VHH binders against Sulfite reductase [NADPH] flavoprotein alpha-component (cysJ). Designs and how they scored, part 29

Target 1, 215 residues: Sulfite reductase [NADPH] flavoprotein alpha-component (cysJ), of Buchnera aphidicola subsp. Schizaphis graminum (q8k9d3r237to451)
Amino acid sequence: YKPAVATVLLNQKITGRNSTKDVHHIELDITNSNIVYTPGDALGVWYQNSSQLIKQILKLLSIRISDKVKVKDKIITIFEALKKNFELTTNTKHIIQKYTDVTQNKFLKKIISDNKKLNNYVKKTPLLKMIYDHPKKLSSQQLISILRPLKPRLYSISSSQSEMNDEVHITVGVVKKQISGTIHLGGSSSYLSQFLKIDDSVKIFVEEKSNFRLP
Key: E = the ipSAE of ESMFold2; O = the ipSAE of OpenDDE; V2 = 0.75 times the mean of E and O plus 0.25 times the DockQ between their complexes.

## First folded at step 21 (VHH; framework vhh_7pa5_2)

Design z1 (from w6 with Y59S; at its last look DockQ between E and O 0.52; V2 from the best seeds 0.00; counts 0 for: pae E 4.1 > 2)
Fold by OpenDDE, look of step 21:
Structure z1 (fold): chain B 215 residues (1-215), chain A 120 residues (1-120)
Amino acid sequence: as target 1 above (215 residues)
Amino acid sequence: QVQLVESGGGMVQPGGSLRLSCAASGFTFSDYDMSWVRRAPGKGPEWVSDISGSGDSTSYADSVKGRFTISRDNAKNTLYLQMNSLKPEDTALYYCVKEEYEWGEGYFSWGQGTQVTVSS
């Protein structure tokens, strides 16, 4: 999945003013790409994590944003690494286990020792919430070792290339949840709907028609 | 594979009524919220109405509130939109949409759409 670069043409909220749903129609310019798609295909979007979210996590873990880490044989700041290379929103059993191992948190040890508790915990607790509830000073390297690589999100394409030519359209739903003192936002949806502006660039690819969802 | 097939569109005079249907397959219908979205010529899509998986909760755009009614029959895997007191401004391609949410992300699957034309 070699990504192409697209440019944001339009970001329009399509839900009403009083709607509890926040749904956006996004149009992307693919003129300078070799992107080809048919109706029913999906658009993969490589998003970036929120700077605010990154700073919150690093603060909770007592990590300096300027700390250096090695990612894919490159030395970069922990901030840059979290911005582009790691997923920060979705929690998993594996992440919980790794975080427990690193922190030696007694509460989390009890959680991971009970499969039912763990299943419930992972379903209800985003990464930020887990860290917020159980903060521990970590090294930047420890944090990286816990996190999953960032994966693109797949959106059903809502346009026809035969009609739009150099454009591709997607529909994005944004969900904001207050979870016991923390705010949870989807990584890609917030990126697309709130952080990207007109004329900004985004990395994309086309996935042929399937029910496949990237984790 | 997810499949959504709309039907029931057509041409009506102002003040007329239409009932749209959407036949869903390829997923557990009752587990997902469903929506109607419309697109008028030269305009972007507009959210019209949605209904929860159980059918217990519905919502409407202000532009259609009091005139349109969304419903579903989970036993038949079918979504409906009863449209009354139609106006020329309601002219659009109407899409049946499957909503899916995961970890704060909202994903949507679209049908092919059914054309509704309101004209004298």
Scores: ipSAE 0.759, ipTM 0.907, lowest interface PAE 0.6, mean pLDDT 93
Fold by ESMFold2, look of step 21:
Structure z1 (fold): chain B 215 residues (1-215), chain A 120 residues (1-120)
Amino acid sequence: as target 1 above (215 residues)
Amino acid sequence: QVQLVESGGGMVQPGGSLRLSCAASGFTFSDYDMSWVRRAPGKGPEWVSDISGSGDSTSYADSVKGRFTISRDNAKNTLYLQMNSLKPEDTALYYCVKEEYEWGEGYFSWGQGTQVTVSS
C-alpha cells in the first residue's frame, strides 16, 4: 500500500474515568499526503512495542536486554530488535510449534500433537501468556527465529474525508483490567492510546475496502 | 462483513423521547459488547453508553445517565437506545458501534449513524 507519515492532532479519552474500558479518539493530520479514504476503509498503523512488554519477555527467557543479535545485515541489541522489528503480541500455530521445539515443553508438545487442541490454544493464548506459563532460557537468536516481522495494525476509520479533507480519525481501546494471569499491553493500542502525544509522528497507510452501503 | 444499520432518529421537541435501533449482521451479535457514540456539530465524539454481549452490564456518560437506557435483543440481533427527557444538547449524529477486544486491544466497527435533532 502507500505509506505516509501523519501528525497527531488530538488524543482524547472518550470513556468515563470509571469505565472498565479505555477508549481513545485519535485525530491525525494527513496534510500533503497522497491519502484518500472512504467510509469502510481501515487505517494501518505502524507501532513500537512497549519497553515493559519487551522487558517481561526477556526476563522470562533469561535474555539480557543488551545482548546482541543479527537482523539481516545489522547487529543491534535484542531490545532494539524487539522494539521495532518483531510482532510480540499475536500468537500463531507456527510460533507455538517453534517455541515448543526450542523449549521441548511437555505441555505444549501435547497441544501441537492434536490439531483441535492447537487451534483452540492459538485462539485462547497470546504470545506473552504462552511464554509466561512456559518460561525457558533462550538465546537472543533463538528468540528472533521464533518471532514474525512486525505488521501494522488495522483500525476502522471513524471520519469522513468529505467533512475533514486533511484528517483521518480512528478509535482505539484497551481493557483497563488484566485479561488473564499475565499483564498484557496491546502493542498498537497501547502505543496509540497511552503513549502517543499531540505533535508525534506515526507511519500509516489506508487499506481500501468495498463499500456496500448506499448513500 | 459486519453491517450496522441505525434507525429511529428524527426531530423532537425538548422533553420528548426517541428510541434508536441498530440492526446488526455479519457476526455473532451476542459475542460482542456494543455501544452508542454521538457526535454533535463542531464537537468530537462522545461515548454515550455501552452494554456487554450478554446484556448484563451497562454504563452511561454522566450527561445522559438517568435519561437514556441502552438495551439489546440478542434473539433479534438488535441494539437499542431509549432516550427520554431530551435536551437541545442531545442533538447529534448517533452511531452504533461494535466493540471487539482481543487481549485488551480494542477494534471498533461503526454504523453510518442516525440524526437526532432536539429543537423547538
Scores: ipSAE 0.300, ipTM 0.709, lowest interface PAE 4.1, mean pLDDT 83
ESMFold2 (binder alone), look of step 21: mean pLDDT 88; pTM 0.879

Design z2 (from w6 with S35A Y59S; at its last look DockQ between E and O 0.53; V2 from the best seeds 0.00; counts 0 for: pae E 2.5 > 2)
Fold by ESMFold2, look of step 21:
Structure z2 (fold): chain B 215 residues (1-215), chain A 120 residues (1-120)
Amino acid sequence: as target 1 above (215 residues)
Amino acid sequence: QVQLVESGGGMVQPGGSLRLSCAASGFTFSDYDMAWVRRAPGKGPEWVSDISGSGDSTSYADSVKGRFTISRDNAKNTLYLQMNSLKPEDTALYYCVKEEYEWGEGYFSWGQGTQVTVSS
């Protein structure tokens, strides 16, 4: 809503060495941003997809990383487009339908023809797994047409501005899953845990709490 | 609306015991892992203990292992932390935390916390 840029002050794993959970505490400097927040607000974070995830997807789809595509009336490489502009981890019914249309995959055709099968498949199958199981040569523009725009992720704010007026703190859980011989990570959680270093900039906004769920 | 309400904090002497409770509402309690996280003054958060949705799996930070016991009552939608042999370094604001992991993303809902103070 009201985007700002914050600077990373701290990125620390807070789960112990013996824990199977990987949880990070992240402190962001919001000095001079005029951001205010209250308990119950969430912090929206724009992230970037990892180069490794992008390369895996492009290889499975036989797309060269240097191919050009048009995004919002600008021409950029497919690599740059996937890094900042599109969701690469979450699967949706729309994505599954479009992927099935362009690939003509027989298994996926059966999935989309039965709403209960489609509902179950979308819950169980991240985007990378679907592509890994059913690879196909696509053009760069076909890939872009299938994907959803990147949306910022919302994190509960774990700090109080009355105590720390110039900082905002969030807690991020990282999940590492291996499915079908490939590792699946969250786009935003891996960015926050692995990419961001002290003094890096992060684009953020505050999402005010609501007494009613958004539709 | 997710609601987590902690209680049971207070002042206690070193070596004493406290039992923290967290009343949960607004979600299917047994579907989610839960945690206790504490924040001492001037320190960052510490992941104290967690428990699976079913209650069958627990873990503890080394600093509290053997002294603290996490448990849950899924029929009452309540999370507990039994704290024994308390030390001054256990002084902190203790938060009940709901864990949610989806599509490899982890995010957490926090209660307001209950203060535990251990001093003579």
Scores: ipSAE 0.480, ipTM 0.807, lowest interface PAE 2.5, mean pLDDT 85
Fold by OpenDDE, look of step 22:
Structure z2 (fold): chain B 215 residues (1-215), chain A 120 residues (1-120)
Amino acid sequence: as target 1 above (215 residues)
Amino acid sequence: QVQLVESGGGMVQPGGSLRLSCAASGFTFSDYDMAWVRRAPGKGPEWVSDISGSGDSTSYADSVKGRFTISRDNAKNTLYLQMNSLKPEDTALYYCVKEEYEWGEGYFSWGQGTQVTVSS
């Protein structure tokens, strides 16, 4: 999908102050986009990773933020690459295996040798947590080889274009977890709810989904 | 495919009661937290209440505490909202919402909503 540029109009927490849940209503201006949507569609959001998260990871891996890497035939800094091109908030068996191979970490070797342990580990351990627990000096190229490309997040649209031609609304849940000395945040949810401000731009697209109609 | 169908809405006088129901299908109901969200005319959405998958934990907006009760019957794949002592300000479209969290992301599935109107 070719992304369009939208502008943040509103970011409103809809859960109470005492709620353990942090849910936000986001309104985006799509006036200058050719975005068309119907109730039930999903909005794809291209988010960017937190600078703080990137720095944390790079520090743990003893990588300089200015190191150069090749991404999609472009030479850019590792910082920029991680900011826009790679996922940092999810973990997979494949990532764990690759990280284990590169680091030769003994603990992780034991984990990947047992499917039950690996399944449990991948469910409970974000990428940052894995790196935090098992830091190793890596090259920027090694890091890139381990990571997955950044994928947009899909949110159910909670508005009707018939009522709001120039706006699209989504609901975003933010989860903050303290995991053994590290804070885990969703990539897109934190981007939308905490990092983007009013009038900021965000890349979006519409993915058609099946039957839902908002009044 | 996830499907949420609300029912039980209607028009009541202030002080009256309604019980909303949400029939859920297309997913393992007990594995997911559920919520009620309402949208009043001219206002943004408001998170009304939520309940854990097991039903052991509930929360309420301050505006409805003491008046509303969220519950669920996992055997029937049904979510409920008992609304007592209704006020005009409770007038809204009430949505049944499935909550899904993954890797720090919160996603939501919505029903079509049921209209609640409190008016004398």
Scores: ipSAE 0.834, ipTM 0.944, lowest interface PAE 0.5, mean pLDDT 93
ESMFold2 (binder alone), look of step 21: mean pLDDT 88; pTM 0.882
OpenDDE, look of step 21: ipSAE 0.832; ipTM 0.942
ESMFold2, look of step 22: ipSAE 0.442; ipTM 0.774
ESMFold2 (binder alone), look of step 22: mean pLDDT 88; pTM 0.882

Design z3 (from w6 with E102Y; at its last look DockQ between E and O 0.52; V2 from the best seeds 0.64)
Fold by ESMFold2, look of step 21:
Structure z3 (fold): chain B 215 residues (1-215), chain A 120 residues (1-120)
Amino acid sequence: as target 1 above (215 residues)
Amino acid sequence: QVQLVESGGGMVQPGGSLRLSCAASGFTFSDYDMSWVRRAPGKGPEWVSDISGSGDSTYYADSVKGRFTISRDNAKNTLYLQMNSLKPEDTALYYCVKEEYYWGEGYFSWGQGTQVTVSS
């Protein structure tokens, strides 16, 4: 997929203040981007992880925000690395195995030794909860060694290009969820709804409907 | 694949009533929250109402509270919107929406919409 850059035209909350759901209508300008989409296609969006999520993870792992790491051919702070380069919300069997190897956590060793227990744990335990329940001092390089690269999120397109040739519209929702005594602010949906402003740039691509799947 | 088919729209005079239906297929209906979203001519979408998978928790926008009632029949895989005391400002294309949340991150599937027109 070749990424294109879109400009935010509108970011409007469409749920009332008494709703437990925070739903936003977002309009993106795709003029001169050569993007073509049809009904049923999805829009892939690259996002940034929230500063609050990053700080919670770093605190639990006793990592200073200013620590340096090597990401590909660049040396940057761990904060910047986590903001744009790594998945911080989704947990996988591979991530759980890596975290267990690095921490040598006894509880997690039992989990990974039984496929049924591992399958159940993956379904019930987002990354932040695993770290919250089983904290350990890590180096910044150890942390990024267990994480997966950030992947764009897919959203159903709510516009028709035949009616709105130069725009693509998406609807993004967030429901606050508490994870082990902290409020989870989410990843892509929180980025899009809470932090994108008119005239900001967003990196996007189109995913054809035959390939559309939930993240 | 998910299919949502709205029906029951039409033309009514102010003060009238309509009941919208949404036939759902391609997923376990009772597992998901459902919503009605409307788009008035020349305006962006408005989140009108939603209902939990079990049907026991509902939300209404202030503009429709007391006049509209969302309901679902999980045995028939059907979502409803009873619209009473209709006003010209209720004129819009009404969409049935399936809500899906992963750890608080929402993803929505839309029907094609059914037109409601309130005029004299």
Scores: ipSAE 0.535, ipTM 0.828, lowest interface PAE 1.8, mean pLDDT 85
Fold by OpenDDE, look of step 21:
Structure z3 (fold): chain B 215 residues (1-215), chain A 120 residues (1-120)
Amino acid sequence: as target 1 above (215 residues)
Amino acid sequence: QVQLVESGGGMVQPGGSLRLSCAASGFTFSDYDMSWVRRAPGKGPEWVSDISGSGDSTYYADSVKGRFTISRDNAKNTLYLQMNSLKPEDTALYYCVKEEYYWGEGYFSWGQGTQVTVSS
């Protein structure tokens, strides 16, 4: 599935300053795309990971940003690979297991040996936090072997193409959490709300979803 | 399938009152924060009010504070918005919104909306 390229037209916070919630209305220009959508459909967004997050992870793992790795038959830097090809925010049982295998971390070994502990750990511990708490020197290849491929995030479309022929609108919630010395941000939400600027390009696609019609 | 159906909208004179309802289905209602968002013609959406899953925490935009009250009945899977002292600037399509947060991402499901018109 080939994504289309859209351009950011507007990024507006719709929650007040006194709100604890950070919600953004985003408008994308799809004029040069063949995007067709109906109210109720979802917009898939291909986001990129934060440079700061990448650097933080690599630092913790003692990996040079210029190290070369092979991704999908291409040789690229580990920085580029993490920027576009791998998920860095969410943690999974599988990732924890792989990380434990590579690091031989005693604490994590105890965690993975108890299903209840593992379930709790996964729910509360983002990838960065796990690495932060249990840093280990890794090779770039080891890191890649642990991570999952980056997947697009789906947002409900909040516009009608019949009214907005060349635009598609989405609503994005940004959540920032301080987790024991680290800051956790959503991958796509932070990308859309903080990193993308007006006139920037973003890769998108439409996934058909029924049950919503704008009046 | 998540379904949100708003009702209670209509036309009222300034100073009047309306009570909006949102019937929710397709998910465990009490597990999610709910919000009212409105969109006036030619304007972007405005976050009006929200309420936690338990109902213990509420938020109001400054523009509606003291006039609007958000509430929910989890046993009936229904969200409410009591609107008093309505003003012409409150005219908008009001949406019931389900809030879902996962790993730092905020996702929203929208109803079809109910029209509120405040006019003399």
Scores: ipSAE 0.840, ipTM 0.955, lowest interface PAE 0.5, mean pLDDT 93
ESMFold2 (binder alone), look of step 21: mean pLDDT 89; pTM 0.893

Design z4 (from w6 with S30D; at its last look DockQ between E and O 0.54; V2 from the best seeds 0.00; counts 0 for: pae E 2.5 > 2)
Fold by ESMFold2, look of step 21:
Structure z4 (fold): chain B 215 residues (1-215), chain A 120 residues (1-120)
Amino acid sequence: as target 1 above (215 residues)
Amino acid sequence: QVQLVESGGGMVQPGGSLRLSCAASGFTFDDYDMSWVRRAPGKGPEWVSDISGSGDSTYYADSVKGRFTISRDNAKNTLYLQMNSLKPEDTALYYCVKEEYEWGEGYFSWGQGTQVTVSS
């Protein structure tokens, strides 16, 4: 990756108020970044998890926001660790297995032992819902052992440098989910659409078309 | 590799009609919502219309309601936009867009667009 920092020039909702979809057009200033892109390239974006999502997870696991954890070579609060270092939205078979091992949850043990049940559970159960349904007191270090590192999110570039040499444009969609009356907000699209403001900085990189692959 | 290839653009006089097509490949077409987005010269993008994977639900921007019809043929992996009563304001590059959502986080794949020009 060749990371750069871009500045937000515009963040505009482009779906109408009656649409069930919340889609934003985002324009980023890449002046002096030496970024080059061509049609078909994607923009990788490093995001931050929402404080709301972090607090919900920590409450369900009886973890204090101020607790310290070791992340690589650094000791930081669990709140700081979850904000920038770990994926908090996506659930995977690996995460489910780890959570089951740490919690010894009997329902989840049954899910894991049946590949068909596990496949179905992964498809319909985001991370927060799994934790909500099966809470347990964990240490901060146990939580980190379950989670996967945060990866940048790829977005198709909707601009051309032949037209806009100093800018890169992306389109970001957000849908809302409720868990126990709370809309589930988090991850890259929520960060970009709802929290990122004009003049904010965003860490980015360009992924060439030949390497372009969605998760 | 996701591929979206738009066609059917061209030059027409005001009041005319065009039908845009988008040939899709590299993914299971009927699993995904699809949309048309247009970009006039020097303007930001406008979300024109979208359609659910099954074809049962549609949305239209106010600027095109009653004049444009989105449809899809899931057997042919093709998205359509029927544009009637065209106006000079409809002049734009029209993009076919694949919508993908995971856990409320969206990723959109774009075609290269087809030009529609409405002028006398």
Scores: ipSAE 0.455, ipTM 0.793, lowest interface PAE 2.5, mean pLDDT 84
Fold by OpenDDE, look of step 21:
Structure z4 (fold): chain B 215 residues (1-215), chain A 120 residues (1-120)
Amino acid sequence: as target 1 above (215 residues)
Amino acid sequence: QVQLVESGGGMVQPGGSLRLSCAASGFTFDDYDMSWVRRAPGKGPEWVSDISGSGDSTYYADSVKGRFTISRDNAKNTLYLQMNSLKPEDTALYYCVKEEYEWGEGYFSWGQGTQVTVSS
């Protein structure tokens, strides 16, 4: 399945100014796509990682943004690779283990040796936080070997194509967390709400789900 | 499968009251924040109110503050919205929404909605 290209029509915050929640209504133009959806379906969004986040990670790891790396038989810069091909916002036990293996960090070795500690650590520690707390000079290839491929995020569609025809609407929650000197943002939510502008393009697809039907 | 079913909507005169209910199933109800979102014709969605999983924290939009009360009965897996002193501008489809947050992402599941019409 090939993703379709949609255009951002509207990005509107629907929570009040005094709300602690930052929720956005996003409208996408799908006129030039073959997208078909029913209320209750999910919209898959292929997001890109923040340049700021990428630079922060690379700085912590003493990697030059211009370093070359091989990804899917293509040679590209590590910056480009992290921008489009790898997930940076979610930590996993596997990532922690790989990072520990590469860095030989003593603290992390203790963490991975205890399942309870590891479970707690992975729940509370985003990738950036782990790197921030335990920086180590790595090669670009080492970094790539640790990371997971970027996966699209699925959002419940909040519109009816029978009514909108050329538009699809989603609701996106943005969560900003300050974790011991670092800021954690969702990859896709921040991409959609903060980085994309009106008339920008985004890659999307529809995943069929049986949930609700809009009137 | 997450299921949210709203009820209690209808037509009332200005100054009237309605109580909306949302029956939730398919997930551990008390683990999730719940919200009411409304959509008036020709307008975008408006976040009306939300309540934490435990019920200890609530939020109200300025437009409904003092008139609406959100509550939940976790034993019954039900979300409520008591609507008093209703105004014509409160006319909208009211949706029960399940909030889910993970790794900085906010996801939302919607019910089918219940129509509230305030008219003389």
Scores: ipSAE 0.867, ipTM 0.959, lowest interface PAE 0.5, mean pLDDT 94
ESMFold2 (binder alone), look of step 21: mean pLDDT 87; pTM 0.870

Design z5 (from w6 with Y59H; at its last look DockQ between E and O 0.57; V2 from the best seeds 0.00; counts 0 for: pae E 3.8 > 2)
Fold by OpenDDE, look of step 21:
Structure z5 (fold): chain B 215 residues (1-215), chain A 120 residues (1-120)
Amino acid sequence: as target 1 above (215 residues)
Amino acid sequence: QVQLVESGGGMVQPGGSLRLSCAASGFTFSDYDMSWVRRAPGKGPEWVSDISGSGDSTHYADSVKGRFTISRDNAKNTLYLQMNSLKPEDTALYYCVKEEYEWGEGYFSWGQGTQVTVSS
């Protein structure tokens, strides 16, 4: 899907102050886009990773933010690459394997050698946590080789274009978890709820998911 | 596919009661937290109440606390909202919502909603 550019109109928390849940209603202006949607469709959001998260990862790996890497035939800084091109919040068996191969970490070698241990590890250990627990000096290129490309997150659309011609609304839940000395946040949810401000631009697309009509 | 169908809405006088139901299908009901969200005319959505998959944990917005009770029957794949002492400001379209969380992301699936009108 070719992304369109939308503008943030509103970001409002819909849960109470005393709620442990952090849920946001987000309204996006799609006036300058050819976006068409029906209730039940999903909105794909191309998020960017937190600068803080990037810096934490690079620090742990002893990588300079200004190091140059090649991404999609372009030479850019590792910071820029991690900001826009790679997923940093989700861990996978494949990532763990690659990280183990590059670092030769003895603990992780034991983990990947046991499928049950690996399954348990991947379920509870975000990428940052893995790196935090097992830091190793890497090159920028090594880091890029380990990571997955950034993928958009899909949110169910909570508006009707028949009523809101130039707007699309989504609901986003933000989850903050403390995992043994590190804070884990969702990539897209934190991007949408904390980093984007009113009038900021975001890349989006519509994916047909289900068909129902809002009253 | 996930399907959520609300029912039980209607018109009541202030001080009245209603019981909303939500029939869920297309997923393992007990594995997911469920919530009620309402939208009044001209206003954004408001979180009303939520309940854990097991039903052991419930939460309420301050505006409805003490008046509303959320519950679920996992054997029947049904979510409920008992609304007592209804007020005009409770007038809204009430949505049954499936909550899904993954790697710090919260996703929501919505029903079509059921209308609740509190008026003299």
Scores: ipSAE 0.816, ipTM 0.926, lowest interface PAE 0.5, mean pLDDT 93
Fold by ESMFold2, look of step 21:
Structure z5 (fold): chain B 215 residues (1-215), chain A 120 residues (1-120)
Amino acid sequence: as target 1 above (215 residues)
Amino acid sequence: QVQLVESGGGMVQPGGSLRLSCAASGFTFSDYDMSWVRRAPGKGPEWVSDISGSGDSTHYADSVKGRFTISRDNAKNTLYLQMNSLKPEDTALYYCVKEEYEWGEGYFSWGQGTQVTVSS
């Protein structure tokens, strides 16, 4: 794929004030980029994790926001590492296994020993909920060893380049879910809808329709 | 591959009616919420209405409430919008939209749109 930087032209909530759905239409300027897309292509977006999510995770794991870690031979704070480098919202069987190994949590040991229970747990339990339910003091390096690298999210393109040669449009829905007394947001959807402002830059790429797969 | 094909647009006088259809394929239609979104010339999109996968829950924008009715036929994989008491302000390109949500992440697939023109 060919990564590019786009500039936000418009970020508009298109659901009404009384709607339970929070849906945003986002228009991105791709002028002077090498971006080419056709109908049916998807737009990949590299997002940043919210500061609120990072702080919640670090608090539950008793990790100081300023702790240092090594990421690809660079030494940076754990906060900086989590903001751009690691997946913080989705849970996987791999993550659950590693978290269980590091924490030695007895409940989670039972979950991973039964494939049916594990399959159900991964579908119902985002990363933050697992950590909230089963907190443990970890080192910063232990935390990043559990996590997977941040991967871009794919969005269906709602524009035509023949009509909008210098723009690409996407639609992003945000779902707020309250788990254990806290509100949880998607990493990419909250970045795009809540934090990205007009004139901000965002890193993108085009995924051709023959390779398109929803996350 | 998801395909959404709208039809039923056209030109009507104010006070008239139209029924829009959207033929869906490439996914299990009944598993997904669906929406109608419209875009007037030179303007941004407006959310018009949505319906749950089962068809049991519907929502409408204030500007169309009482005049438009969203429905679906899951046996025919078809979404509908009945538009009554049409106004010039309803003139727009109307899109069928598939809604997909995964734990806080929303993803939408769009049709090509069908034009509705309400003019005197």
Scores: ipSAE 0.324, ipTM 0.704, lowest interface PAE 3.8, mean pLDDT 84
ESMFold2 (binder alone), look of step 21: mean pLDDT 88; pTM 0.883

